# VH-VL binders against Thioredoxin-like protein AAED1, chloroplastic, part 31

Target 1, 196 residues: Thioredoxin-like protein AAED1, chloroplastic, of Arabidopsis thaliana (Mouse-ear cress) (q9zuu2)
Amino acid sequence: AITGASSGAGIGKGTADSLDTVKVLDLRGNEIPISDLWKDRKAVVAFARHFGCVLCRKRAAYLAEKKDVMDASGVALVLIGPGSIDQANTFVEQTKFKGEVYADPNHASYEALEFVSGVSVTFTPKAAMKILESYMEGYRQDWKLSFMKDTVERGGWQQGGILVAGPGKDNISYIRKDKEAGDDPPVEEILKACCA
Short names: E, the ipSAE of ESMFold2; O, the ipSAE of OpenDDE; V2, 0.75 times the mean of E and O plus 0.25 times the DockQ between their complexes.

## First folded at step 21 (VH-VL; framework fv_ifinatamab)

Design w1 (from v6 with heavy chain E102L; at its last look DockQ between E and O 0.02; V2 from the best seeds 0.00; counts 0 for: pae E 11.7 > 2, SAP .515 > .496, placed apart)
Fold by OpenDDE, look of step 21:
Structure w1 (fold): chain C 196 residues (1-196), chain A 123 residues (1-123), chain B 106 residues (1-106)
Amino acid sequence: as target 1 above (196 residues)
Amino acid sequence: QVQLVQSGAEVKKPGSSVKVSCKASGYTFTRYYMHWVRQAPGQGLEWMGYINPYSGDTKYNEKFKGRVTITADESTSTAYMELSSLRSEDTAVYYCARDITLFGLVTYYMDVWGQGTLVTVSS
Amino acid sequence: EIVLTQSPATLSLSPGERATLSCRASQSVKYMHWYQQKPGQAPRPLIYDASNRATGIPARFSGSGSGTDFTLTISSLEPEDFAVYYCQQYRSYPLTFGQGTKVEIK
């Protein structure tokens, strides 16, 4: 019985097929099939709105705090952003993020995963409060990155999400799409999905 | 022990092609990029390209204008470099070199080299 | 491409002396590596990421630098250290090497 690769909860076959065609860029500009990121390992993949986003940086930070737990479970921590390789490198330099970082300048993964986009989902009262809180906690937005062409062309309104996948290209066990900026799940939910 | 063993010396005529092999052992072949670097007699090192044996992804030095083809056979843990339309200036020692870079996460270097393969192009 | 210029082309020294080798990049480089090549041998890694010694490399070898200027230092030359040294950048493609510095015995 050819056990059909069960597409993880929340991703249809179409989405899985789309993901198989998606390539992201590593920090050196190498093209990597996105599905290879979890082909032979389990991975927590955070999709950032953009590399300058303060809320994305906060998300990256609270995930990074659990990296030891992930490492112990053989789970890779991965961050993908829609900017350029240079933006990705700047992000790493500024945040010292210890996970893997990839750039998706074509937003191919975001489209494949059908992440939402729009002004209305970016600027909400709740998001505003979260932004304020993030600043109070010491996080900062990089405005230079925010105004780069790649970000501007999308209006900065692209939302991200969190994916837990692998081992296996089609083994997606968890997907959470952000409804608005700052829509972060509890870290415990992620840990349950990846590491329980 | 990690080792790269290359094929033997070649003598070729101008216009012909050469294919050099590099057999890897002592490590997981698909987890490391493989570079090809050549060195003309008495000259420096010139990067030709690399392959990701896992994905098959390649990158070439544009200087070779499509004359170089790098391939990998996972089943035999062997990388290949084929250079076509050989010229006298292609006379060099050709090296394969392992790069421990995986997905470009951190800075890596060419940590293991083959012994080199002399390719002589003469009429 | 990023051009790496090494200086001097040749360094003539005696055993026990300090050797200082320079590598200048035509643009800023984040990842600079050094290799040693002895006559008739393949290159071997010496320094990676500007300042880290590769496995098995003696402490007398050190690397420093950032941006466009990088230095390889051999604190006290041993007879086996007479070789050609190459810097290499991994910032952008194509990957490039310096032209090499030959450290020879005086």
Scores: ipSAE 0.021, ipTM 0.561, lowest interface PAE 8.6, mean pLDDT 88
Fold by ESMFold2, look of step 21:
Structure w1 (fold): chain C 196 residues (1-196), chain A 123 residues (1-123), chain B 106 residues (1-106)
Amino acid sequence: as target 1 above (196 residues)
Amino acid sequence: QVQLVQSGAEVKKPGSSVKVSCKASGYTFTRYYMHWVRQAPGQGLEWMGYINPYSGDTKYNEKFKGRVTITADESTSTAYMELSSLRSEDTAVYYCARDITLFGLVTYYMDVWGQGTLVTVSS
Amino acid sequence: EIVLTQSPATLSLSPGERATLSCRASQSVKYMHWYQQKPGQAPRPLIYDASNRATGIPARFSGSGSGTDFTLTISSLEPEDFAVYYCQQYRSYPLTFGQGTKVEIK
């Protein structure tokens, strides 16, 4: 994956250009240019595999544990998922996630960022171990969301990543593309990128 | 609670065979691979093989040169390991261990172990 | 077959001390796991995939490493931590274990 905290805005310029026309939906259904999420503030943006994914719910929780640190640094916590606004609202209700949540039903941000997709990176021994660990810690796959047609057709094999960007639409200082399901970076790596 | 309960200790003569049982409870037996691992007195751990209880498919450590046979009986939720042509070097504690298997995918991580079965091979 | 060499063979320490255990593989491996074993007991899971604690394992246990060199660290030994520790790999069959490191009271 691409991790780069050392050089700032120059690292993210080509990535920022690929996002110029990308829009996401807020929970009310309004279209938001994705760069508006960090135009006037720094943001940590997590891209989920899909809204029913147990591994994504665990990642959301571990990022939220650091929300006080992010808030103290003026950094927003954002989650984007590749589904409908109804799926996003269900995610918020079930997880009580304290960050902002946006939907990308057409996968436009995922395509622009070239996140990995495929069965072979979704069903790996490592991912299975992480799913079991997550279940032992009390996280659960939402099977209703997981069986929704949009999830099966558009997001079942989709992988995500983490982006740190802003202030300023072109200022992307960190991007990490998951190599496989459950490929979480150490939280300290994200904190160095957003909050050091 | 997930448990693996093995058969009791055995004393065997060289050249004979031993069959150790491992009864599983507290989970769906056919959804998890089962490993067998042995430990000679005062020594480390040695992997013997595994079985997929759903399909019956096995994988063996070639060091045993066909002397080991692993089977499973779904109706009793029991796995078995048979070691033939016993020698004194086969004296060991034999463990069954459940692989954390998700959606049919073996993970090579053993989360639940049986209590062990001592097999002593002596004349 | 992949040989795992653990060092030291025996580590004699007092409660409260830091223990550092090494596991070196003869070739780069895909997965490295750690188990703890006490006398008369089966091994128990400790660390999976180099650095992830198994469920219920205290934070004083940590793992690190990649490729051929892996380390298990116990930051402050407690009486229940005196045991034998094994590393276990997968890259290809057969699965293999290290010979163990015994952590004992000095």
Scores: ipSAE 0.000, ipTM 0.457, lowest interface PAE 11.7, mean pLDDT 83
ESMFold2 (binder alone), look of step 21: mean pLDDT 93; pTM 0.947

Design w2 (from v6 with heavy chain E102I; at its last look DockQ between E and O 0.03; V2 from the best seeds 0.00; counts 0 for: pae O 11.6 > 2, SAP .506 > .496, placed apart)
Fold by ESMFold2, look of step 21:
Structure w2 (fold): chain C 196 residues (1-196), chain A 123 residues (1-123), chain B 106 residues (1-106)
Amino acid sequence: as target 1 above (196 residues)
Amino acid sequence: QVQLVQSGAEVKKPGSSVKVSCKASGYTFTRYYMHWVRQAPGQGLEWMGYINPYSGDTKYNEKFKGRVTITADESTSTAYMELSSLRSEDTAVYYCARDITIFGLVTYYMDVWGQGTLVTVSS
Amino acid sequence: EIVLTQSPATLSLSPGERATLSCRASQSVKYMHWYQQKPGQAPRPLIYDASNRATGIPARFSGSGSGTDFTLTISSLEPEDFAVYYCQQYRSYPLTFGQGTKVEIK
């Protein structure tokens, strides 16, 4: 019955353990243990479907609109995307995202967090409506990034989520796994988790 | 209403080429990927590749290494598959099949198939 | 290349009987599609992502499975269900199909 607007189910040591060996890349190519992103500070971590996704770009923009609130609470805004450092740099150039951006070309964080994937959760009437709304608001899909080999090879079926964690490597206080493409929580839910 | 109509059967000699056409109707041709799949007599299905008719981008099964070329003509809503250096083992029915594609994302779910084109390679 | 092995090769049954078709992948796949092909016809979509019926497919068709083992079930065979059934994976390129299971009248 918790299905819908809230997916912040139980959080704890098991989730943190699954991330123990996971590393991501910064924009310069340096390998970083993912837990370092929230070891010394609380972070809101958005996991994109892929760097060219219009729905993920809209979510990134909505989170960035609240960066001042996050900064006032000492909370970092982080985005992780599946793909290469080149794709991540293109995303930053096109969106001007104000948070930190990391790449996970091997999908290690997505697999460790067991994010959803599949045709049936990507192509829903709700996702189609969200895409239309995003286009009406001026967001655009980057079709070149969407068709790059590693995006297609990993499939456009990968879903993402949102994590709030830190300070402390094991301190994961909120996780939301998207049930389908465009499954956005109200931004206020994220602010309650990070910044209340 | 959605329909894929393929060109007629062909008989070819080894070493020659064949070009099979697939005319689409009842939908916006450039919004959906098109696959090509073949079926040798009495055998199963074998994926050959696809094209994005919007961008012209293709993906091929490496088994055919340089022998297959998939193209699309937006003005006629027609996809083409050309197979060169034909061998007797290329004798098969060749199908075009539409991918249900949403906003440029290939789904690998082939919902509409052409009637098939028999290509016979004999010396 | 992911190899899909279907079993049995032929399933001889009477109308009204339950048919169970197996598809086994050489590697773990996340999802599987199923197609039906009648003699002299192109394949027809049947089940996508292991368990979802394609548009217009009757409820007697169902799919299940995960990982390497997938099953198509026809709960009560109708005369129009005697055909060849193929599974297809989309985990990695090249896309591959099983060799087919023929469901025929006993």
Scores: ipSAE 0.000, ipTM 0.515, lowest interface PAE 11.6, mean pLDDT 82
Fold by OpenDDE, look of step 21:
Structure w2 (fold): chain C 196 residues (1-196), chain A 123 residues (1-123), chain B 106 residues (1-106)
Amino acid sequence: as target 1 above (196 residues)
Amino acid sequence: QVQLVQSGAEVKKPGSSVKVSCKASGYTFTRYYMHWVRQAPGQGLEWMGYINPYSGDTKYNEKFKGRVTITADESTSTAYMELSSLRSEDTAVYYCARDITIFGLVTYYMDVWGQGTLVTVSS
Amino acid sequence: EIVLTQSPATLSLSPGERATLSCRASQSVKYMHWYQQKPGQAPRPLIYDASNRATGIPARFSGSGSGTDFTLTISSLEPEDFAVYYCQQYRSYPLTFGQGTKVEIK
């Protein structure tokens, strides 16, 4: 079932509890409870479709442009992707993303947050246009990452979203689930949620 | 014990460069950001920049207009600050200072300082 | 940049007296840090996030304030407290310090 995105709204306690059981991997392979990422700090967490996704990379870039604002507010910028540690490292190497990057090879966080998945939500006319725009802007899809087994096994159809949480494990103040590929909120909306 | 030990005093001519080192011990070097702050004689403190020793990410005070370069060597747990095109007004004590970093997020609170390195720029 | 103005520039007091130091920011800041520097020494942390004492700092030191106005208070000056005190903001880059307040013996 496609769950609706709520901009500027928190998530239910049940979802928060589910997240509390989720672990992600840092770039060195350390297992970290995802809720620890915002336990003692506020964090903007971007969930990517996969580490090779051009639209995800664009999103990462426009968030990174506001990292100074986030830093000034004591807010961490975090990106989580469904893939291996190697994919995560490749992502960082290629994009030079300045925020924190974590891998969720089991898609546990995506399931907990009930992000949308499906071919129909990945390939839309709107998404196609956004992809084209992203290429025109100089962003590129990493096809090697896109065709890796762990990405392919999930069909590459997993959507992501944006979460603003913390401080406190249950303090989720903003959640926006992508309805389709490239469904990015205005960055000002995120800044309002995290840093106002 | 957490400690930062800096290199010794330097005397430089105008137009030259200086590189000051800061060796860290007693903690995981890559888990904490490192700041550089200078203090001219009889003056206040001026922030120069910081580095994330893990990623190599840096932030500089634009006042220095590209003259400052901060680097880190994980293998030796040492941070470096290089200042080029030295001027007389660059005469100061230069400090490294550790940031109480939380989950890789800089807090901008400098909890441990090096002993300082005097750099004198004179013709 | 955010300019921090400390006042007074010099505070002359006797041991046992109360010291009140002010730091005013040109813009609102979330928190403020305070450092102590003695002659010939590196600065050391004193107060972080406006009101928290750093490790090893005596209870006679306290910090308060929000927005643009912050205060460092020493309830009863000890001989070792005569030093220069700096406030520091982290609301925006570049990080900036106040010009310092010198607490000297009367």
Scores: ipSAE 0.007, ipTM 0.536, lowest interface PAE 11.6, mean pLDDT 89
ESMFold2 (binder alone), look of step 21: mean pLDDT 93; pTM 0.949

Design w3 (from v6 with heavy chain E102Q; at its last look DockQ between E and O 0.20; V2 from the best seeds 0.00; counts 0 for: pae E 15.9 > 2, placed apart)
Fold by OpenDDE, look of step 21:
Structure w3 (fold): chain C 196 residues (1-196), chain A 123 residues (1-123), chain B 106 residues (1-106)
Amino acid sequence: as target 1 above (196 residues)
Amino acid sequence: QVQLVQSGAEVKKPGSSVKVSCKASGYTFTRYYMHWVRQAPGQGLEWMGYINPYSGDTKYNEKFKGRVTITADESTSTAYMELSSLRSEDTAVYYCARDITQFGLVTYYMDVWGQGTLVTVSS
Amino acid sequence: EIVLTQSPATLSLSPGERATLSCRASQSVKYMHWYQQKPGQAPRPLIYDASNRATGIPARFSGSGSGTDFTLTISSLEPEDFAVYYCQQYRSYPLTFGQGTKVEIK
């Protein structure tokens, strides 16, 4: 039994329906309905702030550390970022992330899920400390990716979150929206949601 | 058991078209990309293109300059490759091959092949 | 397109001998795949992502390499290993194959 903290909240059918209209891009550039990612399987879906984000990379890493547990439970690990296909590929190359990666250059999924955005939620003292910690742990920001058009147009202020969904397009059992940069839930909470 | 079964051999005249079928079984047809690869007699392998059977999205080798069309029928779990304006140099064995790639995982590894379809173009 | 050059074109060896096949890419590729084809048969998967054996492939087959240079090794040839071997890249479109190396009985 996984001993974790509190479980996340689900989302309503309306949100699920909105998501059903959202397309993301795989690393080949193919459009994929985002809901297909958990149509026939359960998935842990991490929404990154952007593909160059150091805190997002740290999140990806600690989720990847539990991929074996997810695999054993038939749960897919997925990361979605609001950048281009090239940015997504760069992310995979740099981080060696073993989960599935998709690009959402139009931020359609972020809008559908109503993730927060703003300077005030990105630059906080707490976030600053977490960034420093991440650097001390060996993680790095990709500044080139951070300054690309897709990121800049959003000012780099887009926040992400974590979703646990499936099987079934409407079966969203867990959603945690980041309140600020680095607002990561304990990994045990995710495991409880997906794999308990 | 995962299997790809292709249509039988074809003999065609120059300028005509050929459509080869590839019926998939033993797996969810729409979850895997399907490639087409051909091999001229005594020659190597040449990639023609692929399709995402779910979305219908295709990618072609530009060498064929629009002569190749790849389609898929989900209801019958069958992929098709049509080659138009046939030439003698199009004489080859044509293979369908499943891509192990799923969703965002990019491998372009062809893990299951059809038995091949010989297409002979002769006057 | 990325051109893959395999060498040698033909490799004549006896059963029990070691076979080393090379595949060189005209530019750097992330990984390389290998296929085996016997006369009158479709190609079959052999090695994926440079060094991983496909399902059912014996341990005598191994792959290595990175960048532009990749190698397929058969540690000890069995009679059933005499075939043509192709490398394939997936770095860019179009997907391309090497011209093949024929491993034949000496």
Scores: ipSAE 0.021, ipTM 0.573, lowest interface PAE 7.0, mean pLDDT 88
Fold by ESMFold2, look of step 21:
Structure w3 (fold): chain C 196 residues (1-196), chain A 123 residues (1-123), chain B 106 residues (1-106)
Amino acid sequence: as target 1 above (196 residues)
Amino acid sequence: QVQLVQSGAEVKKPGSSVKVSCKASGYTFTRYYMHWVRQAPGQGLEWMGYINPYSGDTKYNEKFKGRVTITADESTSTAYMELSSLRSEDTAVYYCARDITQFGLVTYYMDVWGQGTLVTVSS
Amino acid sequence: EIVLTQSPATLSLSPGERATLSCRASQSVKYMHWYQQKPGQAPRPLIYDASNRATGIPARFSGSGSGTDFTLTISSLEPEDFAVYYCQQYRSYPLTFGQGTKVEIK
C-alpha cells in the first residue's frame, strides 16, 4: 500500500514525540509508558482493531509464527489493543498468543499514531473476503468482546497498524498504518524491518 | 539466576498450622504469578493455589477452602503459604513454583520450582 | 474437576529405546504441560502447550496431541531420562496433574 509502510532515518522523530506522554496498561493494570516497550530492545508492535476481531486474531497468529525468528534476533513481539485489561486477558486466554499484550482503553496510542478509523474502512469487500478466509483457517470472531460498550465506543471501528521500534525510546524505524480492516502487510516486509 | 528458596522442614501436630516461605531471586518478583503445589510421600502432585504478587489476588483449590492462605511480600520478594487445621494426610512436600507469566498473564505453566519443604504432621 | 489419566503407570525400558507416554483428559483442555521429576528433586519443566520444549530440553523430547489425548515421546532414552513424568492441565480450576508415569530401567 502507498501509505502502508515507511522506513528510514528520521521517521521516528515526530512519531516518537507524539508518543511522549502515551501510556498503556499491562494485564495487571499497571500504567506503562509505551516507549518503555522498546527502550531496551527492538520490538514489533501490532496494534489491533479490537480484542474480539477475527482479523486481528489471525494477524496475531501469523506474527506469532515468526516469533522464533524475532527471538533469535533479540526482537520482542508485542500486541496492543483498544479496550480494557479484562478484554485483553480474554483475548490471551482464547488465542494463546505468545507475545506480550497491553491494553489502551483510551486509544491514546491510536490517536498519537493517527491510525485510520471509520465504518467505510471497516466493512469493505476485501475485509469480507479476509474474514471468510480467516474462518476457513479456523479463526473466529468473539462477538461478546466485539459488542462490549468500550469496544464499540472506543475502537470498534478503529483500524490498527504495525510498528517496529527500539532499542531506544526515540528509535522508530518502521510504521505501517492499516488502510482498512484486514490490511495485512507481507510477512517479509515486517521481517526485513525487524530482523534482517 | 532465577531461584526459589523455601524454608526448612517442619514437624507439626494435628490441628496446628504451618507457614512455608519461598524467597525469590534473579527476577522481578511482582511480574510473575506464584503457585503452590504439594506432593504426599510416594504420590503425585496436587495444586493448592496461586497469588498475583503485585495485587495480592489469590485463587485456591476448593479442596483446601478455609485452610490455605497464600500471601506475598514485595519488599522481601517472598511468597508464603499457610495451611491451618493440619491433618495427618497433609504430610507432604510443599513446593512454590513460578508461573511463566507474560506481563501479568497467568499461563498455568510452572517454569521454576523451589526445592520443596517437607511438612510432617504426626501426633 | 478435570481428571488426567496417564498410561502406562510404569514403563520399563533400556537406554536407546523409544518411550511413548500417554495422558488423557476427562474433558477437552486448553493447555497441557509436562514435567519430569527425579526422586528427592522438584519437578522440572519439560513441555508446555502440548508441543513446545522448555528451555534447555533436548530435541529427543517431543509432545503432541490436542483435545483429550496427549502424548510425550522420548525418541532415544538416555540414562538421565529415567524419572517420573507428569502431565498437567488447565481448562478450569483447579489445575490438575496426572498421577504420573514412571520410566525405569528394564
Scores: ipSAE 0.000, ipTM 0.444, lowest interface PAE 15.9, mean pLDDT 82
ESMFold2 (binder alone), look of step 21: mean pLDDT 91; pTM 0.938

Design w4 (from v6 with heavy chain Y50R E102I; at its last look DockQ between E and O 0.04; V2 from the best seeds 0.00; counts 0 for: pae E 15.6 > 2, SAP .505 > .496, placed apart)
Fold by OpenDDE, look of step 21:
Structure w4 (fold): chain C 196 residues (1-196), chain A 123 residues (1-123), chain B 106 residues (1-106)
Amino acid sequence: as target 1 above (196 residues)
Amino acid sequence: QVQLVQSGAEVKKPGSSVKVSCKASGYTFTRYYMHWVRQAPGQGLEWMGRINPYSGDTKYNEKFKGRVTITADESTSTAYMELSSLRSEDTAVYYCARDITIFGLVTYYMDVWGQGTLVTVSS
Amino acid sequence: EIVLTQSPATLSLSPGERATLSCRASQSVKYMHWYQQKPGQAPRPLIYDASNRATGIPARFSGSGSGTDFTLTISSLEPEDFAVYYCQQYRSYPLTFGQGTKVEIK
């Protein structure tokens, strides 16, 4: 039992306990307890709306730009998406994301973390603007991934967030839940949480 | 030195069970998956299953239809494979093999193998 | 499951000759590995992730390929290279091996 770990602001004991039962899939289909991702190391964990999401890809990119800082601090960069292993692999192939990538096809981690879901929080004027900006910056949505069964069954409305956790299964020091698509925190906020 | 040392040869009757052990040394036992692979005489390799010794999570080849149970004992750094309802077709050399398991975008392959355990099923 | 088909089943060659072994997957595989097995011994890793030599493997061994087609090449066979070679995928469960190619001395 980890006796010295404390939950960060916004995460209750119940949430931590729920996370302890959650498994995600690596790119080869191995089940990994999600808490193992930050058991022995600190990790920045980005939860994507889905693997084809343009705003998620932009987020992945700006986090990856700071991977050197994270590496220097012994912090792992992790991305989790609510899709299949194939979707995860496609994401990596297309984006060349250099962090760790895991699939959560059952959305178990998203449920445990109580990320919001809904059409109204996905399609906002602000989100639309951000999408446009993302395209202007060269990012693209993968529509094939967007229309896959798993994504469609959830309507593509699942929101994500950012978690900073570890070392220690219960050591969650930062959580930011996305209120809407493209609700990205300043990267400096994340760096402060993980690497200060 | 990383080593996997398996238990000795077994002779079993049909319908019985066998439990093979694989003792690991020279590395952190819980950091690597342990696979079980068998090889019938003169035949190829067949994957049976794997365990994450840290979490206890297992994956099995469905071909065995629940006859295989893989366990791990962290305290002794030993993995076990139990095969029940033995048949003559289960006569094979059984191998444990360590998987290079690292989180993320890394390679997973069986880099260290046990010496093998012959299990003979005969009336 | 992903079926791996190796060819040829047997390859008869002389020392010094080039050996080319094929492994074809029933579907696209991102991670293909090769193992060598000598008689009476456990398999040992030879090539991982299609083209990387495992620790201690001589330079005469090389791997290539992507998608569904993979190749193991031994540039110049040494006497100790006569063995059975297996390809293995770690793309999805269940993990699967090819049926093996036996490289034997002519």
Scores: ipSAE 0.051, ipTM 0.622, lowest interface PAE 4.8, mean pLDDT 89
Fold by ESMFold2, look of step 21:
Structure w4 (fold): chain C 196 residues (1-196), chain A 123 residues (1-123), chain B 106 residues (1-106)
Amino acid sequence: as target 1 above (196 residues)
Amino acid sequence: QVQLVQSGAEVKKPGSSVKVSCKASGYTFTRYYMHWVRQAPGQGLEWMGRINPYSGDTKYNEKFKGRVTITADESTSTAYMELSSLRSEDTAVYYCARDITIFGLVTYYMDVWGQGTLVTVSS
Amino acid sequence: EIVLTQSPATLSLSPGERATLSCRASQSVKYMHWYQQKPGQAPRPLIYDASNRATGIPARFSGSGSGTDFTLTISSLEPEDFAVYYCQQYRSYPLTFGQGTKVEIK
């Protein structure tokens, strides 16, 4: 049902402590403590590589497919991307993503969660295959958004992950850090973590 | 490689029920939505409903929602459509069709179809 | 429920001719899918999202349109293209198909 569980009460505590001062921006620019996203409800939180990424758009769609299951379990669907509010708003406009979207322009959440980054984990043969598969399935890269300065400096080589947390700021029951671009978990793994 | 194989033709009396099966192979059954579409002889296509095989969530055409039940069995990779209170107007070929909706993009684009199952309702 | 009206009902043409098939929706839809069906066979995917060819569909097939008016064009008919063509909307439930346009040999 959950990932990272132990008989001790401390599982997820170190990760929650890393997030204590982290804030993200809503689409209007208001600063939100990241733990508010799951303080009063459980949430599935996807951390995108960047807002223009075709692989991240496919992941967003695949999580949104399960939104009915999440809603039935009282679980919110949240996406956080590195970059500006303008990039986040463009993502929402282009994808019509049904979950909540937040921006993290200073990468604070990515650094606190220690998500990987690097050219060698971004440009892999496996990622190239998944990009081609995504295009054949109808997903598209936003190249203008992909070449914006913030994306190149902060999101171009940045990897993401998936977090299941809440209710309660310390209650992190699942975290998966992508090893490379396009490293999607089986959806059943996420559903077991959030929704039994 | 990817195949949908449906159960054989059936002859039914008015007022009875029919259950058509659709066995999927060559892909991960729970990752793709499944639709049911029927076609009366010499007529066009009529959407009956769809199921998410993972969750069992269904949507039905309101024309049929009181009479149609769509289910899925993950262990056998098989979808089912049951139509009750049959009338002669239900004589049709019934198709299952896979939705190209990998990971939640709702396109309702049916890329793989079963061979069809003729259901004849003789009054 | 969104009604799709296809025109013409039957299109009698010779190989090599251009076929133009229309599909009109009773209200605005974002995109349209198209299927081809030959006698005794299941429908075959043809065009998705108004203008994108399905896997293995030759370039002579093209789609266009938006809003309420959509068109399927076959630039030069081949013998295998004589079939019935259906449009399908996905704006809202229930999904609906047009009544079909039969393209037959003149």
Scores: ipSAE 0.000, ipTM 0.434, lowest interface PAE 15.6, mean pLDDT 81
ESMFold2 (binder alone), look of step 21: mean pLDDT 92; pTM 0.949

